# Ledger of designs, part 27: VH-VL binders against Putative bifunctional riboflavin kinase/FMN adenylyltransferase (ribF)

Target 1, 179 residues: Putative bifunctional riboflavin kinase/FMN adenylyltransferase (ribF), of Geobacillus thermodenitrificans (a4it50)
Amino acid sequence: MKVHEANQGLTLPGSVVAIGAFDGVHQGHQAVLRQAVERSRQLGVESVAYTIDPPPRCRFQGSRMLTTLQEKLDRFAVLGLNHAVVAHFDERYAARRVDAFIRELTALNPREVIVGQDFRFGRNREGDVALLRRHFPVRIVQTVCCADGQRISSTRIRELIERGEWEQSTVLLGWPLSS
Key: E = the ipSAE of ESMFold2; O = the ipSAE of ESMFold2 at other seeds; V2 = 0.75 times the mean of E and O plus 0.25 times the DockQ between their complexes.

## First folded at step 17 (VH-VL; framework fv_axatilimab)

Design v2 (from u5 with heavy chain D57N K59R; at its last look DockQ between E and O 0.77; V2 from the best seeds 0.00; counts 0 for: pae E 2.2 > 2)
Fold by ESMFold2 at other seeds, look of step 18:
Structure v2 (fold): chain C 179 residues (1-179), chain A 123 residues (1-123), chain B 107 residues (1-107)
Amino acid sequence: as target 1 above (179 residues)
Amino acid sequence: EVTLKESGPALVKPTQTLTLTCTFSGFSLSTSGEGVGWIRQPPGKALEWLADIYWDNDRYYNPSLKNRLTISKDTSKNQVVLTMTNMDPVDTATYYCAHRPYDFFSGYPFDYWGQGTMVTVSS
Amino acid sequence: DIQMTQSPSSLSASVGDRVTITCLASQGINDYLAWYQQKPGKAPKLLIYDASSLESGVPSRFSGSGSGTDYTLTISSLQPEDFATYYCQQYYDYPLTFGGGTKVEIK
């Protein structure tokens, strides 16, 4: 898997792009990422995970991240992604942020953009997915629940870890804990 | 149309706990990216941010008011509640709640505000 | 904490004047800056977000500029309804912080 900085402008002749913060690469994230790998193979193009570092609001609280950036990238590689594109918060400017993001995605020539059900881009006035759909075909992957019917989210996993409920957190995460 | 409205007591005695409720419509805190914050403004002074709460129940507090603030939400009622303990006359201010959205990357500013509620703290 | 220093604290101007208000951050805030207008007895109203983006329904005579630590709100042709206090606010990092305000008096 090749890793790129978003601001350096990776260009592809075609792609399937999964977008998300993917903190922890938990089982819900894996559903999105596996869909991108499968669709890219069906369409004969490369798969891309477009992600951010750090995840939203995690920069405000130490150790709230479920994975380091390198651990997240390693998990993308295990899942079979061809590329990861990383947008770093400290290198991004708020001015024209929507235009910048659309330009970065446009350079990847996505045949499909794949996001989870909770994905949010732009302000509410622009819609949660509607802006992306003006530019690209967008596929939404439904929220994943574990076998007991509970929703899987990074926030819930972080809360379980904070309470010391490590067995349940490992089930939702779907990876061995590091260290 | 997004609207927010603050409710609570207009008068509080020193040492008492203030409880303010923000009731809103036009968005839901079950929706990814939505948040509500509290801001106060002492008479004739600048605005001061107090606390935020988000759809995923994540919460942030002004550290200058450490241990005095608690923010919570009731998503089914479209309400956010702020409590502030050990009130003092210096806490006399107009208190606002306001909407703050996040996207995939980061937050936006407060785009919709309640009308505010004046809280006076006196012995 | 990121301190926001706003200047001037007050000013007087005539209808039609070009007015500028400056906001200085104690560190770079990467354009995560908003401007609000507050009229007496009213809640603040968002004018500008992301340093230079005009909020919907805000007259085009308002504009924002600047980068890094230095930001400016400009009213290109002051109108009588622009009598208000103006605040800048950063949302780059917690705690969220506001400038001290600039009171604009119309002569």
Scores: ipSAE 0.681, ipTM 0.870, lowest interface PAE 1.3, mean pLDDT 89
Fold by ESMFold2, look of step 18:
Structure v2 (fold): chain C 179 residues (1-179), chain A 123 residues (1-123), chain B 107 residues (1-107)
Amino acid sequence: as target 1 above (179 residues)
Amino acid sequence: EVTLKESGPALVKPTQTLTLTCTFSGFSLSTSGEGVGWIRQPPGKALEWLADIYWDNDRYYNPSLKNRLTISKDTSKNQVVLTMTNMDPVDTATYYCAHRPYDFFSGYPFDYWGQGTMVTVSS
Amino acid sequence: DIQMTQSPSSLSASVGDRVTITCLASQGINDYLAWYQQKPGKAPKLLIYDASSLESGVPSRFSGSGSGTDYTLTISSLQPEDFATYYCQQYYDYPLTFGGGTKVEIK
């Protein structure tokens, strides 16, 4: 898998792009990423994971990341992604961040953009879905729930880790806990 | 249409605990990216941020007040609750709750505010 | 913590005047800056986000500019309804912080 800085650009003749913060690459994230790998093979193009470092709110004290950036990238590679594109928060200016994002995605020539059901782009939820679809074909992957019907989420996994419930956190995460 | 409204006591005695409830509509804290914050404004003074809570239960507190503040939510009732312990006359202020969304990149400012509730701390 | 210094603390102006208000951050905030308007007895109202983006429903006479640490709110032609107190606020880092406010009064 090749790793790229978002601000340096990557240009492809075609792609399937999965977008997400993917903190921990838990089973819900894996559904999105595997869909991107599967769709890229069906369409004869390369798969890309577009991610942000750090994930939103994780750079503040009181938030914990489930993985380092390198651990996250290693998990992308295990899942079979061809490329990872990393956007860094400290390199982004608020006034231009949406335009930079669209430019970066456009260079990848996505045949399909894949996001999870909870993905949020822009401030106005209704407008941002339609705005993204004006530029790219977008597929939404359904929310993954555990056996009790609750959503698999990085927050729930972090809470289990904080309480020392390692076995349950590993089940939801789908990877060994990092040290 | 996003609306928020604060409720709680208008008068609190020193050392008591203040409990404020924010009831909102037009969004849900079960929806990814949604958040609610609390801000106060002493009479004639500037605004001061107190605490935020998000849809995924992440919480942030003003560190100068951290030991006194607790924020929680009840998603099914569209409510956020702030408690502040050991109230003092200097805490007399109008208290606001406000909507603050996050997207994939970062947070946005407080785009919708409640009308505010005046809380006086007096012996 | 990021300190926001707003100036002037007050100003007097006439209807039709061009008004500028400045906001200085103690460190770079990458345009994560908002401007609010607050009228007496009312909650603040968001005018500008991301330093220069106009909030929906806000008149075009309001504009924001600046970068790094130095930011400006401009009202190109002051209207009677614009007499209010204006606050800047950074949302780059926690704790979230506001400027001290600028009261715009009729001359």
Scores: ipSAE 0.587, ipTM 0.838, lowest interface PAE 1.9, mean pLDDT 88
ESMFold2, look of step 17: ipSAE 0.541; ipTM 0.830
ESMFold2 (binder alone), look of step 17: mean pLDDT 93; pTM 0.948
ESMFold2 at other seeds, look of step 17: ipSAE 0.568; ipTM 0.838
ESMFold2 (binder alone), look of step 18: mean pLDDT 93; pTM 0.949
ESMFold2, look of step 20: ipSAE 0.539; ipTM 0.824
ESMFold2 (binder alone), look of step 20: mean pLDDT 93; pTM 0.949
ESMFold2 at other seeds, look of step 20: ipSAE 0.588; ipTM 0.843

Design v3 (from v1 with light chain T30V; at its last look DockQ between E and O 0.75; V2 from the best seeds 0.00; counts 0 for: pae O 2.5 > 2)
Fold by ESMFold2 at other seeds, look of step 17:
Structure v3 (fold): chain C 179 residues (1-179), chain A 123 residues (1-123), chain B 107 residues (1-107)
Amino acid sequence: as target 1 above (179 residues)
Amino acid sequence: EVTLKESGPALVKPTQTLTLTCTFSGFSLSTSGEGVGWIRQPPGKALEWLADIYWDNDRYYNPSLKNRLTISKDTSKNQVVLTMTNMDPVDTATYYCAHRPYDFFSGYPFDYWGQGTMVTVSS
Amino acid sequence: DIQMTQSPSSLSASVGDRVTITCLASQGIVDYLAWYQQKPGKAPKLLIYDASSLESGVPSRFSGSGSGTDYTLTISSLQPEDFATYYCQQYYDYPLTFGGGTKVEIK
């Protein structure tokens, strides 16, 4: 798997791009990433995980990352992604973040862009998906729930870890816990 | 149309606990990226951020007040509740709740505000 | 904490004047800066976000500029309804912080 900085201008002749913060690469994230790998093989193009470092809210007092960046990238590689594109928070000026994002994706020539049901960019989720669809074919992967019907999320996994619920957090995460 | 409205007592005594409720419409805290914050403004003074809560129950507090603040939500009622303990006359202010969306990358500023509620702390 | 220093604290201007208000951050904030207008007895109203993006419904005479630590709100032709106090706010990092305000008075 090749790792790229978003601001380095990676260009591909075609791709399937999965987009997300992917903190922890938990079972819900894996649904998105695996679909990108599967679709890329069906379409004869390369798969890309487009991610941000650090994940939103993880650099503030009330949140912690489930994985380091390198651990996240290693998990992408295990899942079979061809590329990872990393956007860094402090390298993206706020006024241009939508335009920069669209330009970076356009250079990848995506045959499909795959996002989770909770994906959000911009101030309005419906407008953000519509913006993406003006430029690219977009697929939305439904929220993955655990056996009790609750959503799998990084926040829930962090809560379980804080409570010492190691077995359940490992089940939702799908990987060994990071120390 | 996004609207927010603050409710709670107009007068509290020193040492009492203040409980303020923000009732909103036009968005839901079940929707990813949505958040609500609280800001106060003493008469004639600058705005001061107090706390934020997001759809995924992440919460952030002003460190200077953290031991005194609790923020919570009731998503089904479209309500956010702020509790502030050990009130003092210095805490006399107008208290606002406001909408703050957050996306894949980062947060946005407070784009919609309630009209505010004046809370006076006096013996 | 990121301190926001706003100047001037007040100014007087005539209808039609160009008004400039400045906001200095104690560190770079990567354009995560908003400007609000607040009229007496009312809540703040968002004017500008991301340093230079105009909020929907805000007149085009308002504009924001700057980068790094130095940011400016400009009112290109002051109108009678622009009498208010203006605040900058950074949302780059917690705690979220506001400038001290600039009161704009119509002569």
Scores: ipSAE 0.499, ipTM 0.820, lowest interface PAE 2.5, mean pLDDT 87
Fold by ESMFold2, look of step 17:
Structure v3 (fold): chain C 179 residues (1-179), chain A 123 residues (1-123), chain B 107 residues (1-107)
Amino acid sequence: as target 1 above (179 residues)
Amino acid sequence: EVTLKESGPALVKPTQTLTLTCTFSGFSLSTSGEGVGWIRQPPGKALEWLADIYWDNDRYYNPSLKNRLTISKDTSKNQVVLTMTNMDPVDTATYYCAHRPYDFFSGYPFDYWGQGTMVTVSS
Amino acid sequence: DIQMTQSPSSLSASVGDRVTITCLASQGIVDYLAWYQQKPGKAPKLLIYDASSLESGVPSRFSGSGSGTDYTLTISSLQPEDFATYYCQQYYDYPLTFGGGTKVEIK
């Protein structure tokens, strides 16, 4: 798997791009990422995981991340992604959120962009997918739920870890805990 | 359209606990990325941020006041509650709640504000 | 904590004047800077976010500029409804902090 910085301008002749923070690469994230790998093989193009480091709001509350960046990237590689594009929280992205993001995705020539149900882009929730669809074909992967009907999320996994519920957190995560 | 409205007592005595409720419409705290914050403004003075709460129950407090503040939400009622203990006359201010969303990259500023509620602290 | 220093604290201007208000952050804030307008007895109204992006419905005579630590709100031709107090606010890091305000008064 090749790792790229978002600001270096990776260009591909075609791709399938999965977008997400993917903190922990939990079972719900894996559904998105595996679909990107499957679709890329069907379409004869390469798969890309587009992610951000650190995930939104994680930098404010100490060590909230389920994985280090390297652990996340290792998990992408295990899932069979061809590329990872990492956007870093820094000076450039804060000022050019929409423009920079769309430009970076456009260079990948995505045949399909894959996001989870909870993906947010911009301030208007009705416009998250519609804004992205102005530029690219978008597929939404349904939220993965655990046996009790609650969605699998990084927030729930962090809560289980904080309560010492190691068995449940490991089941939802699908990987060994980092600590 | 997004609207927010503050409610609570107009007058409290020193040492009492203030409880303020923000009732909102046009968004839900069940929706990923949504958040509500509290800001106060003493008469004739500048704005001061107090606390934020988000859809995933993340909470942030002004560290100068954090031992006095509690923020919580009731998503089913579209409400956010701020509690502030040990009130003092210097806490006399208009209290606002306001909408603050996040997206994939980061947070936005407060784009919709309530009308504010004046709270006077006097003996 | 990131301190926001606004200047001037007040100014007097006439309709049609070009008005400039400055906001200095104690460290770089990566353009996570908003400008609000507040009229007496009213809640603040967002004018500009991300340092230079105009909020929907805000007249084009308002503009924001600057980077790093130095930011500016400009009103290109002051109108009667623009007499108000203006606040900057950083949202780069917690705690969120506001400038002290700039009162724009009738000359």
Scores: ipSAE 0.476, ipTM 0.815, lowest interface PAE 2.5, mean pLDDT 87
ESMFold2 (binder alone), look of step 17: mean pLDDT 93; pTM 0.950

Design v4 (from v2 with light chain N30D; at its last look DockQ between E and O 0.55; V2 from the best seeds 0.00; counts 0 for: pae O 2.8 > 2)
Fold by ESMFold2 at other seeds, look of step 17:
Structure v4 (fold): chain C 179 residues (1-179), chain A 123 residues (1-123), chain B 107 residues (1-107)
Amino acid sequence: as target 1 above (179 residues)
Amino acid sequence: EVTLKESGPALVKPTQTLTLTCTFSGFSLSTSGEGVGWIRQPPGKALEWLADIYWDNDRYYNPSLKNRLTISKDTSKNQVVLTMTNMDPVDTATYYCAHRPYDFFSGYPFDYWGQGTMVTVSS
Amino acid sequence: DIQMTQSPSSLSASVGDRVTITCLASQGIDDYLAWYQQKPGKAPKLLIYDASSLESGVPSRFSGSGSGTDYTLTISSLQPEDFATYYCQQYYDYPLTFGGGTKVEIK
């Protein structure tokens, strides 16, 4: 798997791009990422995970990330992704995040963009799935729930780890807790 | 149009528990990226952040008050509830709830505020 | 905890004056900084987000600048309605913290 910074101008002749923060690469994230790998193979193009580091919610209380960036990238590689594009918030994105984001995606020539139901960007709901669909074909992956019907999320997994509920947290995460 | 309104008692005795409700419209805490925070301001003094809650039930507390604060939501009623235990006269303040969204890239500041509710703690 | 030091605590200026208010963070905050205006008896109003971005409906005489640890709110030509207390706030990391406030009084 090849790793790129978002601003390095990666250009592909075609792709399927999964977008998400993917902290922990838990089973809900894996549904999105596996679909990107499957669709890329069906369409004869390369798969890309477009992610952000640090994840926006994990920046708050920064020690709460489920994975380091390298651990996240390693998990993408295990899932069979061809590329990872890592966006970092810094001053260069502060005023132009939406249009820079669209330009970076456009350079990848996505045949499909794959997001989870919870995907959001932009303050006023501008830049949600409808905005992405103005630029790209978008596929939405349905929310993945655990056996108790509750949504699988990085927040829930962190809470389980904090309580010492190791067995349930590894079930939701789908990876060993050592990372 | 986003609006928020605080409700709760105007007077609380020392050691009692304060419960404040924020009722809002123009967004839902079932919607990804939405959050509500609580901020207080003692009379004539600076603002102090208390707690945040987000659509996915992620919660953050001011660590200086962590043992005293609980934040929760009732999505069906568009309400967020703040509970603060063991009230003391120094907790006399105007209490605000405010909207705080975030997206794929980052969080944003408090863009919409309630009018505030004054809570006096005295015997 | 990220400490926000705001100065001055108070100032007096005439209508038409250029006013600057400084906010110093105890560590870098990557432009995750907001400025609020608060008039007596009212809730704070967001003026500036991301250090320099003007909130919708805020007059263009307000501007924000700075980076890293040092941030500034500027009012280019003070108006009578700008009498208020101004607060900076970082939202880089929890706990979210505010500056001590700057009361702007029109002479």
Scores: ipSAE 0.370, ipTM 0.759, lowest interface PAE 2.8, mean pLDDT 86
Fold by ESMFold2, look of step 17:
Structure v4 (fold): chain C 179 residues (1-179), chain A 123 residues (1-123), chain B 107 residues (1-107)
Amino acid sequence: as target 1 above (179 residues)
Amino acid sequence: EVTLKESGPALVKPTQTLTLTCTFSGFSLSTSGEGVGWIRQPPGKALEWLADIYWDNDRYYNPSLKNRLTISKDTSKNQVVLTMTNMDPVDTATYYCAHRPYDFFSGYPFDYWGQGTMVTVSS
Amino acid sequence: DIQMTQSPSSLSASVGDRVTITCLASQGIDDYLAWYQQKPGKAPKLLIYDASSLESGVPSRFSGSGSGTDYTLTISSLQPEDFATYYCQQYYDYPLTFGGGTKVEIK
């Protein structure tokens, strides 16, 4: 897998791009990432994970990261991604972040962009996917739920770890717990 | 249309606990990216942020108020509750709740505000 | 904490005047800055977000500019309904902080 900084640009003749913060690369994230790998093989193009570091919530000291950036990238590689593109918060001014994001994705020439059901882009909740669809074909991966009907999330896994619920957290995460 | 409304007592005695409820419509805190914050304004003074709560139950508090604040939500009622302990006359202010959305990159400012509720702390 | 210093604290102006209000952050905030208008007895109203983006429904006579630590709200032609106090606010990092306010009085 090759790793790129978003601002220094990866250009591809075609791709399938999965987008997410992917903190922990838990089972719900893996559903999105595996779809990107599978679709890229079907379409004869390369797969890309587009991610942000740090996730905005972790930056605000209210959430601890489940993985370091390197651990996250290693997990992308295990899942079979060809590329990872990393965007950094401190390299983005507020007024330009949407435009920069679209330009970076455009350079990847995506045949499909794959996001989870809860993905949000911009202030407009109803139009978030529609805004992205103005530029690219978008596939939505349905939320992955555990047996109790709750979705798998980094927040829930973090809470389980803090409570010492190690077996439950590893089941939802799908990886050994980071040290 | 997004609307928010604060409710709670107009008068609180020193040392008592203040409980304020924000009831809102036009969005849900079960929905990814949604958040509600509390801001106060003493008479004639500047605005001061107090606390935020988000759809995934993440909470953020103004550290200058130490452990006096607790924020919680009842998603089924479209309500957010702020509790502030050990009230003092200096805490006399108008208290607002406001909507604050988040996206993949960051949070946005408070785009919709309640009308505010005046809370006076005196004997 | 990021301190927001607003200037002037108050000003008087006539209808039709161009008014500018400045806001200085104690560190760079990468355009994560909002401007609010607050009329007496009312809640604040968002005017500008991301330093220069006009909120929907806000008259075009309002504009925001600046970068880094220095930001400006401009009212190009003051109207009677613009009598209010204006606040800047950063949302770059917690705690969220507001400027001290600028009271604009119509002569």
Scores: ipSAE 0.432, ipTM 0.795, lowest interface PAE 2.6, mean pLDDT 87
ESMFold2 (binder alone), look of step 17: mean pLDDT 93; pTM 0.949

Design v5 (from v1 with heavy chain S106M; at its last look DockQ between E and O 0.74; V2 from the best seeds 0.00; counts 0 for: pae O 3.2 > 2)
Fold by ESMFold2, look of step 17:
Structure v5 (fold): chain C 179 residues (1-179), chain A 123 residues (1-123), chain B 107 residues (1-107)
Amino acid sequence: as target 1 above (179 residues)
Amino acid sequence: EVTLKESGPALVKPTQTLTLTCTFSGFSLSTSGEGVGWIRQPPGKALEWLADIYWDNDRYYNPSLKNRLTISKDTSKNQVVLTMTNMDPVDTATYYCAHRPYDFFMGYPFDYWGQGTMVTVSS
Amino acid sequence: DIQMTQSPSSLSASVGDRVTITCLASQGITDYLAWYQQKPGKAPKLLIYDASSLESGVPSRFSGSGSGTDYTLTISSLQPEDFATYYCQQYYDYPLTFGGGTKVEIK
């Protein structure tokens, strides 16, 4: 798998791009990423995971990432992604970030963009993916729930770890716990 | 259209606990990225952020008031509740609730505000 | 905590004047800055987000500029409805913090 900085201007003749923070690469994230790998093979193009470092709320006091950046990238590679594109918080100013994001994606020539059901982009409350769909074909992967009907999320996994619920956290995560 | 409205007592005695409710419409706290915050403003003074709560129940508190504040939500009622203990006359202020969304990259500022509710703390 | 220092604390101006208000952050905030307008007895209203982006429905005479630690709100031609108090706010890090305000009064 090849790793790129978002600001390096990776250009591809075609791609399938999965977008997300992917903290922990839990089973919900894996659904998105596996779809991207499968679709890329069907379409004869390369798969890309577009991610950010750190995830939006993990930079604050009292928050902890489930994975380091390198652990996240290693998990992308295990899932079979061809490329990872990493946008860094310290390299991204609040102004014009939407335009930069669209330009970065456009260079990848995506045949499909794949996001989870909870993906938000820009300030558009009523059309979470609507702005993205104006530029690219977008596929939404449905929320993955555990057996009790509750959503699998990085926040829930973090809470289980903090409570010492190791077995359940490992089940939701789908990987061995980091340290 | 997004609207928020604060409700609660106008008068509170020192040491009592204040409970304020923000009732909103035009968005849901079941929707990814949505959040509500509380801000207060003493008469003639600047704005002070108190607490935020988000769709996934993540919560942030002003550390100068942390031990006095609790924020919670009831998504089915479109309500956020702020509780503040040990009220003192210096806590006399207008209390606002406001909408604050997040996206994939970051949080945004407070784009929609309630009208505010004046709370007076006096013996 | 990120301290927001706003200047001036008040100013007097005439209709038609160009008005500038400065906001200084105690550390770099990479354009995570908003400006609000507050009229007496009313809730604050968002004018500018991301340092320079104009909120929908806000008149184009309002503009934001600056970067790093130094940010400016400009009103290019002051109107009677613009006499109000203006606040900057950073949303780079918790706790969220506001400037002390700038009261714009009729000269």
Scores: ipSAE 0.489, ipTM 0.807, lowest interface PAE 2.5, mean pLDDT 87
Fold by ESMFold2 at other seeds, look of step 17:
Structure v5 (fold): chain C 179 residues (1-179), chain A 123 residues (1-123), chain B 107 residues (1-107)
Amino acid sequence: as target 1 above (179 residues)
Amino acid sequence: EVTLKESGPALVKPTQTLTLTCTFSGFSLSTSGEGVGWIRQPPGKALEWLADIYWDNDRYYNPSLKNRLTISKDTSKNQVVLTMTNMDPVDTATYYCAHRPYDFFMGYPFDYWGQGTMVTVSS
Amino acid sequence: DIQMTQSPSSLSASVGDRVTITCLASQGITDYLAWYQQKPGKAPKLLIYDASSLESGVPSRFSGSGSGTDYTLTISSLQPEDFATYYCQQYYDYPLTFGGGTKVEIK
């Protein structure tokens, strides 16, 4: 797997791009990432995980991340991604420039962009995915729920860890705990 | 259309606890990326941020208020509640609630504000 | 804490004047800066976000510029309805902080 900084301008002849913070690469994230790998193979193009480090609010509460950046990238590689593109908080993406984000995605020539159900892009609440769809074909992966019907999220997993519910947190995560 | 409205007592006595409710419409705190903050403004003075709460129950407080603040939400009622303990005449101000969204990258400023509610602290 | 220093504290200007208001942050805030307009007895209204992006419905005579620590709000041709107090605000880091305000009076 090749790792790129978002500000270095990776260009591909075609791709399938999964977008997300992917903190922990939990089972819900894996659904998104596996879909990207599967679709890229079907379309004969390369798969890309586009991620941000750190996620938007994690920088305010240090040590809230489920994984280090390197651990996250290693998990992408295990899942079979060809590329990872990492946006950093203190770069041009930290100013939340929507047009720069769109231009960078355009350079990847995505046949499909794959996001989870909770993905937000831009300020338009009703049109977050619709705004992205004006530029690219977008596939939404539905929220993954555990057996008890609760959604799998990084936030949920962190809460379980804080309460000491280790077995349930490991099941939802799908990997050994980082710490 | 996003709207917010503050409600609570107009007059509080020193040492009492102030409870303010923000009732909003046009968005839900069950929706990823949504947040509500509280800001106050003493008469003739500048704006001061107090606290934020987000859809995922993360909370942030102004440390200058010595843990006097508690913020909570009731998503089913589209309400956010701010509690401020041990009120003092210096806390006399107009109190606002306001919408603050996040997207995948970062947060935004307060784009929609309530009309504000004036709270006077006097014996 | 990131301190926001706003200047001038007040000014008087005539209709048609070009008005500039300066906001200085105590550290770099990478354009996470907003400008608000507040009329007496009313809530603040967002004018500019991300240092230079104009909020929908705000007249084009308002503009924002600057970077790093130094930011400016400009009103290219002051109108009677622009009588207000203007605040800058950083949203780079907690606690969120506002400038002290600039009161603009039209004479």
Scores: ipSAE 0.350, ipTM 0.766, lowest interface PAE 3.2, mean pLDDT 86
ESMFold2 (binder alone), look of step 17: mean pLDDT 92; pTM 0.947

